# Ledger of designs, part 6: VH-VL binders against DNA topoisomerase 1 (topA)

Target 1, 137 residues: DNA topoisomerase 1 (topA), of Thermoplasma acidophilum (q9hm08r4to140)
Amino acid sequence: FRIIIAEKADAGRRIAYFLSGGQVKSHRAKGTSYLEFEYNGSKTYLIPLSGHIVEADFESGYSDWNKIDLSDLIDARIVKNIKNKVAYQTLQAFRGKVEEIVIATDYDREGELIGVEALDIIKEGKEEIRRAKFSAL

## First folded at step 1 (VH-VL)

Design nb5 (from nb1 with heavy chain S99G D101Y Y102D D103E E104P G105Y A107D Y108V, light chain Y91H S92Y Y94T Y96F; framework fv_navenibart)
Fold by ESMFold2-Fast, scan of step 1:
Structure nb5 (fold): chain C 137 residues (1-137), chain A 119 residues (1-119), chain B 107 residues (1-107)
Amino acid sequence: as target 1 above (137 residues)
Amino acid sequence: QVQLVQSGAEVKKPGSSVKVSCKASGYTFSSYWMNWVRQAPGQGLEWIGQIYPGDSDTNYNAKFQGRVTITVDKSTTTAYMELSSLRSEDTAVYFCARGYYDEPYFDVWGQGTTVTVSS
Amino acid sequence: DIQMTQSPSSLSASVGDRVTITCKASQGISNYVAWYQQKPGKAPKFLIYYASSLQSGVPDRFSGSGSGTDFTLTISSLQPEDFATYFCQQHYSTPFTFGQGTKLEIK
């Protein structure tokens, strides 16, 4: 099936209603709300993300930026801190079950990063990945 | 006017199955979740599960998983709840209730079906 | 599962009294609470959604409030037809769960 990642709940709802012709099913999973509908013959889940799910951080000992040599940062192991555990778990549950991932977050820096975070959680390596524009919805 | 009309009372023996019906009218059947809730004598309300008639997708309370099956017949706008392996503890009034597709609070309820399990 | 705890289990009041029923969730559920009224031998009747939004046709003496874990249903001036059992329900996540009910008896 297909997953669509949207940045804002309102934008996500508009996308789902537009693509489905108004026939959407709402879900709640561990505190996260998402939408299900049919589009182009495929079951589609739309997950709206209000903000960052994961924040990149350096291993303990590298979090004090004023005391880190820049050459050490290049080789530092990056630890991903889960900021939104519920959203993370919801996305992780779809890992390996999806044929297509569509990133429909805003085309600004923040939206791009949120989209990349979601993709990293869901992607197993065999999915078709698309970046979609839903301007004028 | 939105209405949910349920089938009549049932008396069943332990170990048997019961199938309760809920006929919907006055709204687009395929656009709302249909929920099943029971109430044992003198007890509170207990959610059993739900079905989305548009695609027959179901979600069951883990307590009833393996014993309950919820189905729909879209041609007659009727939902069914079948509970198997009945025990005396299953004696209750069983209600169907409509859930908003966007928000799952229950705005319309059936009148209830009394199921009595006794030997 | 999210536990919904109501208090009191029963309450006796006179016509005209202000009545308050409390509902507490075992975890934060924002404002995803509905309230129902059930009269003897009948199905529950929907009263309130999103903790404080009154269903069309429900008298304005009924009101709800709360967010997070603590919620209340208030009847500002009790009428004879308000004799009933009241239930709260969380619709935050499945399985949907209800409080155990508060039986309101008119003295």
Scores: ipSAE 0.000, ipTM 0.520, lowest interface PAE 14.2, mean pLDDT 80

Design nb6 (from nb1 with heavy chain Q50R R98K Y100P D101Y Y102G D103W E104D G105Y A107D; framework fv_navenibart)
Fold by ESMFold2-Fast, scan of step 1:
Structure nb6 (fold): chain C 137 residues (1-137), chain A 119 residues (1-119), chain B 107 residues (1-107)
Amino acid sequence: as target 1 above (137 residues)
Amino acid sequence: QVQLVQSGAEVKKPGSSVKVSCKASGYTFSSYWMNWVRQAPGQGLEWIGRIYPGDSDTNYNAKFQGRVTITVDKSTTTAYMELSSLRSEDTAVYFCAKSPYGWDYFDYWGQGTTVTVSS
Amino acid sequence: DIQMTQSPSSLSASVGDRVTITCKASQGISNYVAWYQQKPGKAPKFLIYYASSLQSGVPDRFSGSGSGTDFTLTISSLQPEDFATYFCQQYSSYPYTFGQGTKLEIK
């Protein structure tokens, strides 16, 4: 099936309405609301995101800099910390199950980064990846 | 104009079943989730479950799984909630509530049906 | 289940006051919070969705904020018709759950 990643909840709902002709079903998966509809002969899921899903950080145990010997920082491990666990888990549940991923986030710096974060969580390398713009809707 | 009109108050004995109705009008019934929520006297709200009338898909709160059945009659645009094996703890006001397009909060509510379980 | 905890459980205020009610989720729920107003003997009335989006027809003195686990409902200048019980609801995960309610009373 198809996944569409949108940046704003209201924009995502408008996209779903336009593409579906008005027939949309809402779902919950591990705490994230997402929309299901049929478009151009394919089952489509639209997941609205707001804000970033992950960020880089030092491995746990290095967060209190006042008490850490600076000579130990060279050995610190950098781990991607999940900022939005609910969104991460929802996207991960779709991993390996989609044929097409459409990024419909804003065409600015933040929107591009959010889109890339979502894509990295979902993709396994065989999906068709598209960028779409719906600013006129 | 969206309206949800529920059936009248019920007094039931422990061990019996109750079936509450919710007649919808003013919107496309098959296109929106219909939920059931209850409120015991002086207590908060508790979600029971929901149904999508277009395909009769249901989601139930695990607390009520096996005792509750939610159904629809599309010809009369009516949703039903049946609760079996009634106990005194089931005494509450039962509300039907519609979800908006693509969202899972509750934008319109029925007036409520009082169900009293006593001998 | 996600637990929604409101504070305070009750609050006394006067007309014209700024009133703040908080709601805390036991785990992250992004912005998936709605707020409802309920008067005695009546069904709840929908006020706010997606943490901060106000329903058409609801006075602009009502506002919502927050994300993740901590959410706030604010009434900027309390009116006589605003004395009621307020509930938050998460719609992030099944089962959908509500806060225990905050009763707003005349001081």
Scores: ipSAE 0.007, ipTM 0.579, lowest interface PAE 9.6, mean pLDDT 81

Design pa1 (framework fv_ponezumab)
Fold by ESMFold2-Fast, scan of step 1:
Structure pa1 (fold): chain C 137 residues (1-137), chain A 121 residues (1-121), chain B 112 residues (1-112)
Amino acid sequence: as target 1 above (137 residues)
Amino acid sequence: QVQLVQSGAEVKKPGASVKVSCKASGYTFTDYYIHWVRQAPGQGLEWMGRIDPSGGSTKYAPRLQDRVTMTRDTSTSTVYMELSSLRSEDTAVYYCARELYSGYDWAFDYWGQGTTVTVSS
Amino acid sequence: DVVMTQSPLSLPVTLGQPASISCKSSQSLVYSDGNTYLNWFQQRPGQSPRRLIYKVSNRDSGVPDRFSGSGSGTDFTLKISRVEAEDVGVYYCMQGTHWPYTFGQGTRLEIK
């Protein structure tokens, strides 16, 4: 199945309703709510994040943060310190369990970093990674 | 009601492959991972790996990764576990068991009845 | 891999008497969410395993209240307050905190 990472709960809810046509199931896991729906023939989970999950920085080789391509982020190694254990646990529960990861966080530096944090927690290296922007939802 | 029904017993020669099936019913097939656990005669339980029926992604025990393949068929709600290059040490009862993938701790709440695989000359 | 060690491995018990099984893990089983994913399973002769306890102390539906689980960190116990004939079988602890999932060696409960 597919997982979508969104930056805020309200934005995530709007994305889920838009993609599903209004048929969304809500789940709650230890203070983190996430959404389930069908999209393009596949079961999809949307995890809205409220901020940074991990206090993190890129290892050497990614010094020009403003010019990092998403394809470069996939292979980035992140030095981490867990900051939000509930969000971390929720994302870790999906690790190795998805075929497609969609990053739908904001296109600013903070949103990019949150997206990278989520990818580091979820991906095992064989998933299809996609980026999506849902401005004005 | 929830059921996991496995295929029948197999007798194989060393070097052959075996493919065991696990058919799910009574729940949404794509909401639960299916794990495979084996038990050699008189021995304990050994985890082999698991498959996500929704996406088809798999995770195998490192010791078995080069010989194990897990697949699924969503139209029949069936998971398959194939073990190649069989050795006498692979003689065991093979079980499938489900786990809710949402991060809840309901791992192995339902099990199949088991499939006996005997590897001998 | 996390090593799960059970004691005793053989447990002869008189009907109606209590029984206790210990399970120790080589690493803490406390997950990052604060929960401890320690499960107990029962396997009756010729049958598939059945989960009795999940998350240290929670009984599965249909499991008699004479079964109880306790413990924390690395040390866990399964207790049967009054052993009945139907309790004969092998009991396994299992951790779901670390990959790969691992089981204890099993404790065989027999009636004396």
Scores: ipSAE 0.000, ipTM 0.495, lowest interface PAE 17.6, mean pLDDT 78

Design pa2 (framework fv_ponezumab)
Fold by ESMFold2-Fast, scan of step 1:
Structure pa2 (fold): chain C 137 residues (1-137), chain A 117 residues (1-117), chain B 112 residues (1-112)
Amino acid sequence: as target 1 above (137 residues)
Amino acid sequence: QVQLVQSGAEVKKPGASVKVSCKASGYTFTDYYIHWVRQAPGQGLEWMGRIDPSGGSTKYAPRLQDRVTMTRDTSTSTVYMELSSLRSEDTAVYYCARGSYYEFDYWGQGTTVTVSS
Amino acid sequence: DVVMTQSPLSLPVTLGQPASISCKSSQSLVYSDGNTYLNWFQQRPGQSPRRLIYKVSNRDSGVPDRFSGSGSGTDFTLKISRVEAEDVGVYYCMQGTHWPYTFGQGTRLEIK
């Protein structure tokens, strides 16, 4: 299946609505909420993060977000401290189950960092990683 | 220095189980998968499975899935591989190896398991 | 399962001469991320395997530049530009693109 990472719940709902044509299921498990729908023949889960999961320090040289590919950032060594244990555990549970990870966080520095944090938790190396532009939504 | 240190040689009878350990040092234990690969005498390499030390998730080779179990202890940075219902064809050197999902960059020294009556 | 076929299985070579090992996969090893997860390992007598090459052509740290990997899709080659005595051993290709991971049957490099 596909997983979409969004920065905000309201943005996530808009994305889910447009991709699904309005057929969205909301789930609220203890500690987290997420959206489920089908898009282009694939089961899709959209998880809004509402901010940082991990407090991260990147190696020097990753300060210019506009010039660094997202794939380069996920390969950087980071020192991490878990800030949101529930979000971390939820994302970790998807590790190894996902074919495609779509990063749909804002295109500013903070959004890129949140996307990198989520990728670091979920990825095993075989997933297709995509950046999605939903600015028109 | 990255090191994977395995437990010592084992001699088992058919039908028994064996549990091999692999202790990691020199890196953050939870950042890398640990794979298990075996090699029968004079033969090639066979991938058995892998474990994610962070969450404990496992993936086993289909032909071994019913007999193999992988676990970890994060407090000692140790991974365990248990193989049950041993047969003579399970006689092999068993290796643990560190890697991302696809790659094995550091290997343990190997543990010889002999299954004989 | 993806079948990995190596040739030759036995490779006698004279010191200082080049050596070449072929590895063919039964299906494409290109993953959806655009990478090809084809690795080469060396196993010297009585020792654990050591990774020489990852993702087709990338040498591991400490691996001499006389070793090189090449190929694409289903056809891959490991080359040693000038064989040294320490190169004696068995060489394995391995695919990490498809579950379960599979190895070639091995090529034994011997000095003649």
Scores: ipSAE 0.000, ipTM 0.490, lowest interface PAE 17.4, mean pLDDT 78

Design pa3 (framework fv_ponezumab)
Fold by ESMFold2-Fast, scan of step 1:
Structure pa3 (fold): chain C 137 residues (1-137), chain A 122 residues (1-122), chain B 112 residues (1-112)
Amino acid sequence: as target 1 above (137 residues)
Amino acid sequence: QVQLVQSGAEVKKPGASVKVSCKASGYTFTDYYIHWVRQAPGQGLEWMGRIDPSGGSTKYAPRLQDRVTMTRDTSTSTVYMELSSLRSEDTAVYYCARDYSGSLYPYYFDYWGQGTTVTVSS
Amino acid sequence: DVVMTQSPLSLPVTLGQPASISCKSSQSLVYSDGNTYLNWFQQRPGQSPRRLIYKVSNRDSGVPDRFSGSGSGTDFTLKISRVEAEDVGVYYCMQGSHYPYTFGQGTRLEIK
């Protein structure tokens, strides 16, 4: 099946309704709602995120997240703190169970960082990873 | 307005060192990375490395890491690139370039210095 | 290192006609975040390079809409819909997905 990560519940609902043609089931996991529908022959789960799930801190000697380039992330020692435990656990429950992960968060800096956080929680390395834009939704 | 102004042309002998400067103005110096890119006469562009002016952290191209050093002076908003053990193959125009933001949008190179010609000859 | 290969290396174009430049990478430029960090730069004679396109298809501020970027994975294209005299120069593709960052060898656009 497919997982789609989206910004905020409202944006997620619009994406789900558009892709499903209006046939959407809503689920709630202790404060985190997510949507289920069929798209292009596959069962799809849409999980809207309302902000950061994990806060990353660098060890002494490294600049903050805003200034590090992508190639430096592998070399950096990072301490992670879970900021939204419910969202974290919801995403973690899908780990190893999906064929495709679609990141549909906003294309600004914060939206992409939230998408990366969610991807790191879900992915095992077997999945198709896609970036999608739903600008009109 | 954003400007990156580089030091003037240099002529060096093989085995010498050269230190090129890049002075930033028109923005908060410590908020942006500075990259160094060089171009040999009639050739393409080669990435050399980058520095974070805030903490001074650097990342160098592996082929150059034993000869290149990048530093900064926050009081003058200036980045320096020093290349040691110069060879004739180091003859190039050296450019500094600004990178807009951290981990999500690196490698943009949105503003460039005017270039510094370094000639290595006997 | 990721090798970036451009074609053609020399591109003579008549004013007002379209131009197209190809850029191929030796491996996929899709990063672990799902983004493709493929950028295009223009270098006019005697000038510093100028960024035109970032992340495959996003046009930089102040870049005319006659410039467009497209592609995915390992195959990318820069198109100029109507070449103007000011477009003369060398065009470079560049990847920022894999360390160290690498540029293509450049394509020289000339008016004929």
Scores: ipSAE 0.000, ipTM 0.483, lowest interface PAE 18.3, mean pLDDT 78

Design pa4 (framework fv_ponezumab)
Fold by ESMFold2-Fast, scan of step 1:
Structure pa4 (fold): chain C 137 residues (1-137), chain A 119 residues (1-119), chain B 112 residues (1-112)
Amino acid sequence: as target 1 above (137 residues)
Amino acid sequence: QVQLVQSGAEVKKPGASVKVSCKASGYTFTDYYIHWVRQAPGQGLEWMGRIDPSGGSTKYAPRLQDRVTMTRDTSTSTVYMELSSLRSEDTAVYYCARLGEYTSPFDYWGQGTTVTVSS
Amino acid sequence: DVVMTQSPLSLPVTLGQPASISCKSSQSLVYSDGNTYLNWFQQRPGQSPRRLIYKVSNRDSGVPDRFSGSGSGTDFTLKISRVEAEDVGVYYCLQGTHFPRTFGQGTRLEIK
């Protein structure tokens, strides 16, 4: 199935309603709300995030900043500083169950970081990964 | 509200050790790194190191790594900074500070602990 | 270690006039992710430091808009458009790009 990561609950609801034609189920996972619907022949879950899931630390334990991959740094942050445990646990529960991951956070740097944080929690390496922008909604 | 409350002033002799505490409240203790920064009288700020309250992992400034030890107690939401082999140059105000969100470090600070090293 | 150099070290300013503080780093502060981790802090006499600016130009919540940060690479500036009496204190820049974190020497702002 497909997971869509959206920034802000309102934007997420609008995306889900538009893609589903109004056929949306709401779920709660220990305080985090997410949406379920069918789109383009696949069961789709949309998880709206209000902000960063983990707090980053500039010291990653690596000796040379020129050699640090951003994905390695984000993995270290997820292990060391989980800011929103409920969002983290909700995303982690989808790990290994997903065929496609769509990052639909804002196209600014903050949105990219939030999207990458979510991606690192969910992905196992076999999923198709897409970046999508839903405008004019 | 978020608060970091430090232990009281200390007066030590050269060669002794000092252990300063920093008690956190108002947030989930294990979700944020705690850093230590010191300031000698009339001088600027010097970063000493940090601890991850979740796993207990530490990173120390290279010049201090042989003398500094940072620990935590999750049951009391308290971080400790111990500095050994004290010298007169270690006379300073010692601060703990919380590393905030990725783009916003050191968002909350303790009130400071004065450590005086004198014979 | 990355050396952070502030100028001036002493800044007497007339009330209501603008003030400007420079911070220069010995190495580029642009991280591999494209971000620049340069921060500004204010320390009033007898108080703990307070964060003013993060990532070069972003103001912390509650910081007046008369404070602004700018710069790139190795050269950064903190500006106060109209200095008020409550602005008296020492201002520090801090780099978070390179280990270990390093502060500038501080700039003491005084009302003349």
Scores: ipSAE 0.000, ipTM 0.495, lowest interface PAE 16.1, mean pLDDT 78

Design pa5 (framework fv_ponezumab)
Fold by ESMFold2-Fast, scan of step 1:
Structure pa5 (fold): chain C 137 residues (1-137), chain A 120 residues (1-120), chain B 112 residues (1-112)
Amino acid sequence: as target 1 above (137 residues)
Amino acid sequence: QVQLVQSGAEVKKPGASVKVSCKASGYTFTDYYIHWVRQAPGQGLEWMGRIDPSGGSTKYAPRLQDRVTMTRDTSTSTVYMELSSLRSEDTAVYYCARVRDYGSYAMDVWGQGTTVTVSS
Amino acid sequence: DVVMTQSPLSLPVTLGQPASISCKSSQSLVYSDGNTYLNWFQQRPGQSPRRLIYKVSNRDSGVPDRFSGSGSGTDFTLKISRVEAEDVGVYYCMQGTHWPYTFGQGTRLEIK
C-alpha cells in the first residue's frame, strides 16, 4: 500500500478528499490522526504531521536547495532523540508494510526535515519514494 | 532560455516601503527557491532571505526579519520582496537568484538587479 | 553561520601577470556525499554577479581556462593565470554546504 506524509491536518484532509473523490475513512491512534482511502487501485494512508517527531542532527547539514533530490536527503546520517513518542510509534507500525512513500510536506527546509524524519522511521530500503506538491487545494 | 527579470529602479523617502518583483521564465517556477541578495554602494553581497514558491514558506536574515516580507504569485511565476520602514542604509541594488540543488544549480541564474535609493 | 574570509581585499595586478585570491571558511565545507560546495563569483562594474566556479574547481560554460579553483576543507584559492582587462571587478567566494548561504567580503581586482 501507499503512505502519504503531509505537513498540516487541513492540507492533508484536502489532499485525501481530492484524491479519493470524497470517500475517506478517519482513524485516531492516541496522539495521531490519519486518513485511509483508495487511489489508483492502491490502499492509501495519509498521515498529517504538525511538527518534528524527533530531534535530529546531521553530520554535515542538509541544505534547503536539495528539494528535488529526495534520495540525497534520506541517505544522510541522522542522530535522533524521540520528541513525540505516539507519532513515532504510529509511523513505525507501518515500517516494512508499504510499497510507496509519498512526501507531501511543505517544500521548504522545515518541511523537508519533517519528511526526512518520517522517511527514516518508515523506510526499510525497498519502498518507492516520491515527492508530491499540492498547492491551491 | 532561463531568465529572472526584475522590476525597475525605485526612489523612496525614509519611512516608506518598497516592493521589488522578480519574474521567472524558462524553467518550472516551483522547483527552485528564490533568494534575495542586496549590495549597498561599494559594499559586498548581503543575504536577505529566501522564499519557496511552491508553498510560500520564507526564511529571513535575522537583521531584516521585522521589516522584510517575501511573497509569490504562481500564476505569473513572480516573486516579490517588500522592505518597510526604509532608511538611507537600505540604499542598494537588490538581486534575486535561483537555488534548487547544490553544486550545479546554486545561484547559477541571477536577475539583473533593482536599484533602490532612499533619500530625503 | 559559517564565516567566509577572503584575502587580499584589494588586488592590484599588472596586465598579463597571475593573480591569486584566498578564501577561508570557519568550518569544513565537505558535505556528507564527499563533495565540497564552494563557489566563486565575478562581478564586473555595473553588472550582476556571474558564477565562475562551482564545487571548488569546476568552471561554468563560457568561463576562460585561465580561471582555476582549488582547495579542500576550509582553505580555497581562485587563480587567474594571466590577468586581462576584462577581469576587472570584485570576486566573491560563497559556501552552499551549510544553511544559510554565506559570502566572503569580496576581493577587488584592479589593473595597475
Scores: ipSAE 0.000, ipTM 0.475, lowest interface PAE 17.4, mean pLDDT 77

Design pb1 (framework fv_ponezumab)
Fold by ESMFold2-Fast, scan of step 1:
Formats: C-alpha cells, sequence, structure tokens
Structure pb1 (fold): chain C 137 residues (1-137), chain A 120 residues (1-120), chain B 112 residues (1-112)
C-alpha cells in the first residue's frame, strides 16, 4: 500500500478527498489522526503532521537548504531527539508494510525537514519514494 | 467565480512602506498557498515569497527578508504583502498567485496586479 | 540562487511559422523524487502571467496543443508549432526545484 505524508491536517484532508473521490475513512492513533482511502487501485494512508517529530542537529554546511536535495539529507549523519512520541509511534507502525512513500510536505526548509524525519521513521529501503508538490492541494 | 482580487495602485515616496492586499474568493482560502511575484517596468518576474494562509507560515526570498512581511486574515480571506524602506527600484507591478495540484487537476490563479510607484 | 538563462531574448516570427525558445539552468533541475520542476509561463501585454507547461512537458488545462515543452537536466525548450496573433507576449521559464524560485529573463515574441 501507499503512505502520503502531508504537513497540515487541512491540506492532507483536501488531498485525500480529491484523490479518493470523497470516500475516506478517518482514524485516530493517540495524538495523530490519519486518513484511509483507495487511489489508483492501491490502499492509501494519508498522515498529516503538524510539525517536527524529531529535533535534528545537522552537520555544518547543511544550513544552505537551496543547494541540498532531499536524498542527500536522508543519507547524512543526523543526531536526533524524539520530540513527538505519539506521531513517531504512529509512523513507526507502518514501517516495512508500505510499497510507496509520498512526501507531500511544503517545499520550504521546515517542510523538507519534516519529510526527512518521516522517511527515516518509515523507510526500510525497498519502498518507492516520491515527492509531490502541493501548494494548495 | 474563483479569483484573486488585489488592491488598487499606490504611489509612495522613498523610505515609506506599502501594503498590498489580495482577496481570495470562490474557493477554500486556507487550502491554498499564496505567492507574491513582482515585475519592474520592462523587466522580468521576481519571486518575493509565499504564505500558508492556514498557519500564517511564510517563506521569503533572501534578498527581501528584512523588508518584506506577509500576513493573512482568515475572516476576510485576504493576504497582505508589506514592503518597507521603499526605493525607486521597488517600482513594479506586484502580483499574488495561487499555484497547486497534481498533473490531472493542475491550475494556476493570478491576481490582476497592483502597480506600486516609488518616486520623489 | 539557481540562474535561469533564456535565448533568444527577442523572437520575431511570421504568423503560422514555428517558434522555439531555449532555457538553461545553472544546475540540474532533476529532484531526488525523479521529477524535474521546470515551468513555462506566458504573459500577454498588460495581463498577468499564465502557466503553459509544468514539469517540463505537461500542458496545463486549456493550453492549446501547439505549445509543447521538452528537455532534461539543465537544457529545456518551449516550442510553438504554428504561431498565432494571440501568442504575442513574453515567455518565461521558471524552476521550482530550489528555493528561492527563479525565473528566466524572458523572451519577447513579436509578429514580423
Amino acid sequence: as target 1 above (137 residues)
Amino acid sequence: QVQLVQSGAEVKKPGASVKVSCKASGYTFTGYYIHWVRQAPGQGLEWMGRINPNTGDTKYAPRLQDRVTMTRDTSTSTVYMELSSLRSEDTAVYYCASLYGEPYWYFDLWGQGTTVTVSS
Amino acid sequence: DVVMTQSPLSLPVTLGQPASISCKSSQSLLYSDGKTYLNWFQQRPGQSPRRLIYEVSNRDSGVPDRFSGSGSGTDFTLKISRVEAEDVGVYYCMQGTYWPLTFGQGTRLEIK
């Protein structure tokens, strides 16, 4: 199945409703709500994140985000502290169970960092990883 | 109708500030990011920044970070762009724009533009 | 910042003839997700810009088939198969891969 990571609950809900044609099931896992629907013949889960799951400390030189793409950061050495345990546990429960991970967070530095945090929690190495640009939807 | 409507033309003196508004109608205001792009007379397009109307979070072009401020008012579905310490080089048409979507429903929506003239 | 360079800057074309505009980026626009975030915009005299092409070659809804985009990496092209009078205006390429978003300097299409 597929997981879509969105930055905001409202944005995530709109993505889910448009992709599903309006047939969405809502779930709640402690502090994190997520949506389930069918898209292009695949079961899809959309998890909206309100902010950072993990506080990260990057190696010097990563402050110029404009010059670093997402794949470089996921491979970088990052020291982490878990900030939101319930969001972390919700994402961790999907680890090893998905075929495709779609990062639909904002294209600014904070959105990229949230996307990297989510990927690190879910990814086992065999998933297809995609980035989706949604300014509004 | 789905549209972005901007405030009227402004004439300012150097050193003043200008605040341009962009009112969204016909769609869910908080669901769509608003970008600001300007164009000096006879020149090309320059991206200034964007705002997330739902959160108020902003991202500005580095060269404008210390002079530009973007805000929103959810109750009136309006985004504002304020530029301070105006110079003659800031004379331009200022546009707000909402961009979104995946390939199959990709659209772009632009305001009509606001002319800002900075002269002594 | 990523520098976007267009050529030619001025493009006089005879009605019904093809037109071609080049756009070169200072670094590859291929993102880690496998997509290339290059857009083409049209601005008619006195009007707001309008997007014609997104992700290199995808035509926006309502954009005529005579417009097509191609390219990869750092080298991109916008083609108009048969120029019509309504195509007069300035065309801009824009990269969305890196922040800040940057535009080419523009190509002015004129009827001769």
Scores: ipSAE 0.000, ipTM 0.482, lowest interface PAE 20.1, mean pLDDT 76

Design pb2 (framework fv_ponezumab)
Fold by ESMFold2-Fast, scan of step 1:
Structure pb2 (fold): chain C 137 residues (1-137), chain A 119 residues (1-119), chain B 112 residues (1-112)
Amino acid sequence: as target 1 above (137 residues)
Amino acid sequence: QVQLVQSGAEVKKPGASVKVSCKASGYTFTGYYIHWVRQAPGQGLEWMGRINPNTGDTKYAPRLQDRVTMTRDTSTSTVYMELSSLRSEDTAVYYCARDFGSYRYFDYWGQGTTVTVSS
Amino acid sequence: DVVMTQSPLSLPVTLGQPASISCKSSQSLLYSDGKTYLNWFQQRPGQSPRRLIYEVSNRDSGVPDRFSGSGSGTDFTLKISRVEAEDVGVYYCMQGTYWPLTFGQGTRLEIK
């Protein structure tokens, strides 16, 4: 199956209804609400995130935030402190079980960081990873 | 500081089971996978499987799946690897190793546990 | 299973000289996310393995710059520009792209 990460509940609902044609199931698991629907022949889960899941501390050499590329965050040796334990554990439960991960957070610095945090939690290395831009919704 | 501390050496007879522990400290236990890798005397490394401490989900090497069981105890930040129906060929040093995602496999290792299977 | 083949298996080198180890995989290690999950490990006598390189060419923290990794697809190389006495040990490549995870046979680096 597929998992989609969106930045806000309202945006997530719009994406889910757009992709599903209006047939969406709502769930609550471990205190986190998420949506289930069919898209392009695959079962799809959409998890809207209200904000950051982890608070990151970087190893020496990565402390200049303005100079850190987003791709470097995935490769950097960092210490992570969990800010939203429920969202973290919900995302972690999908690790290694999905075929495709779609990052649908806002295409700005903050949205990219939220997307990278979620990707780091879910990705095990066999998933197809896609970036989707839904700013037209 | 990240540490993985394993239980002490074991000597077992053929047909017995062995259960090795790996106690984690210095990081969020549920945020990282733990893998088990063994090494027979004078031989190379063999991947045995991994566990997700958050969910308890496991994946085992196909060759070992009928004999290996991995579990965790989140209250003690400990992962266990149990190998049943022991044979002399299971004599090896058993390592636990931490993984934060596929490209960071085995970034920290335990000190190893020697398991000797002899009659 | 993906087969990882290292050569040479025994590598005697003169102190201060360069050393090179080859690792070949039975299928491409390039994943659909654009990354190649090929790692190199060092095991010194009596010690646990230590990761030197991840994703083909990235050195782990604290690994000397005389170690370098390169390659793509199915062919990978670990190079040591100037071998030091502390480099004695066995070196393993490992693929992380496919389950089950698989290692090469190991290359024993010895001082002549």
Scores: ipSAE 0.000, ipTM 0.537, lowest interface PAE 14.4, mean pLDDT 79

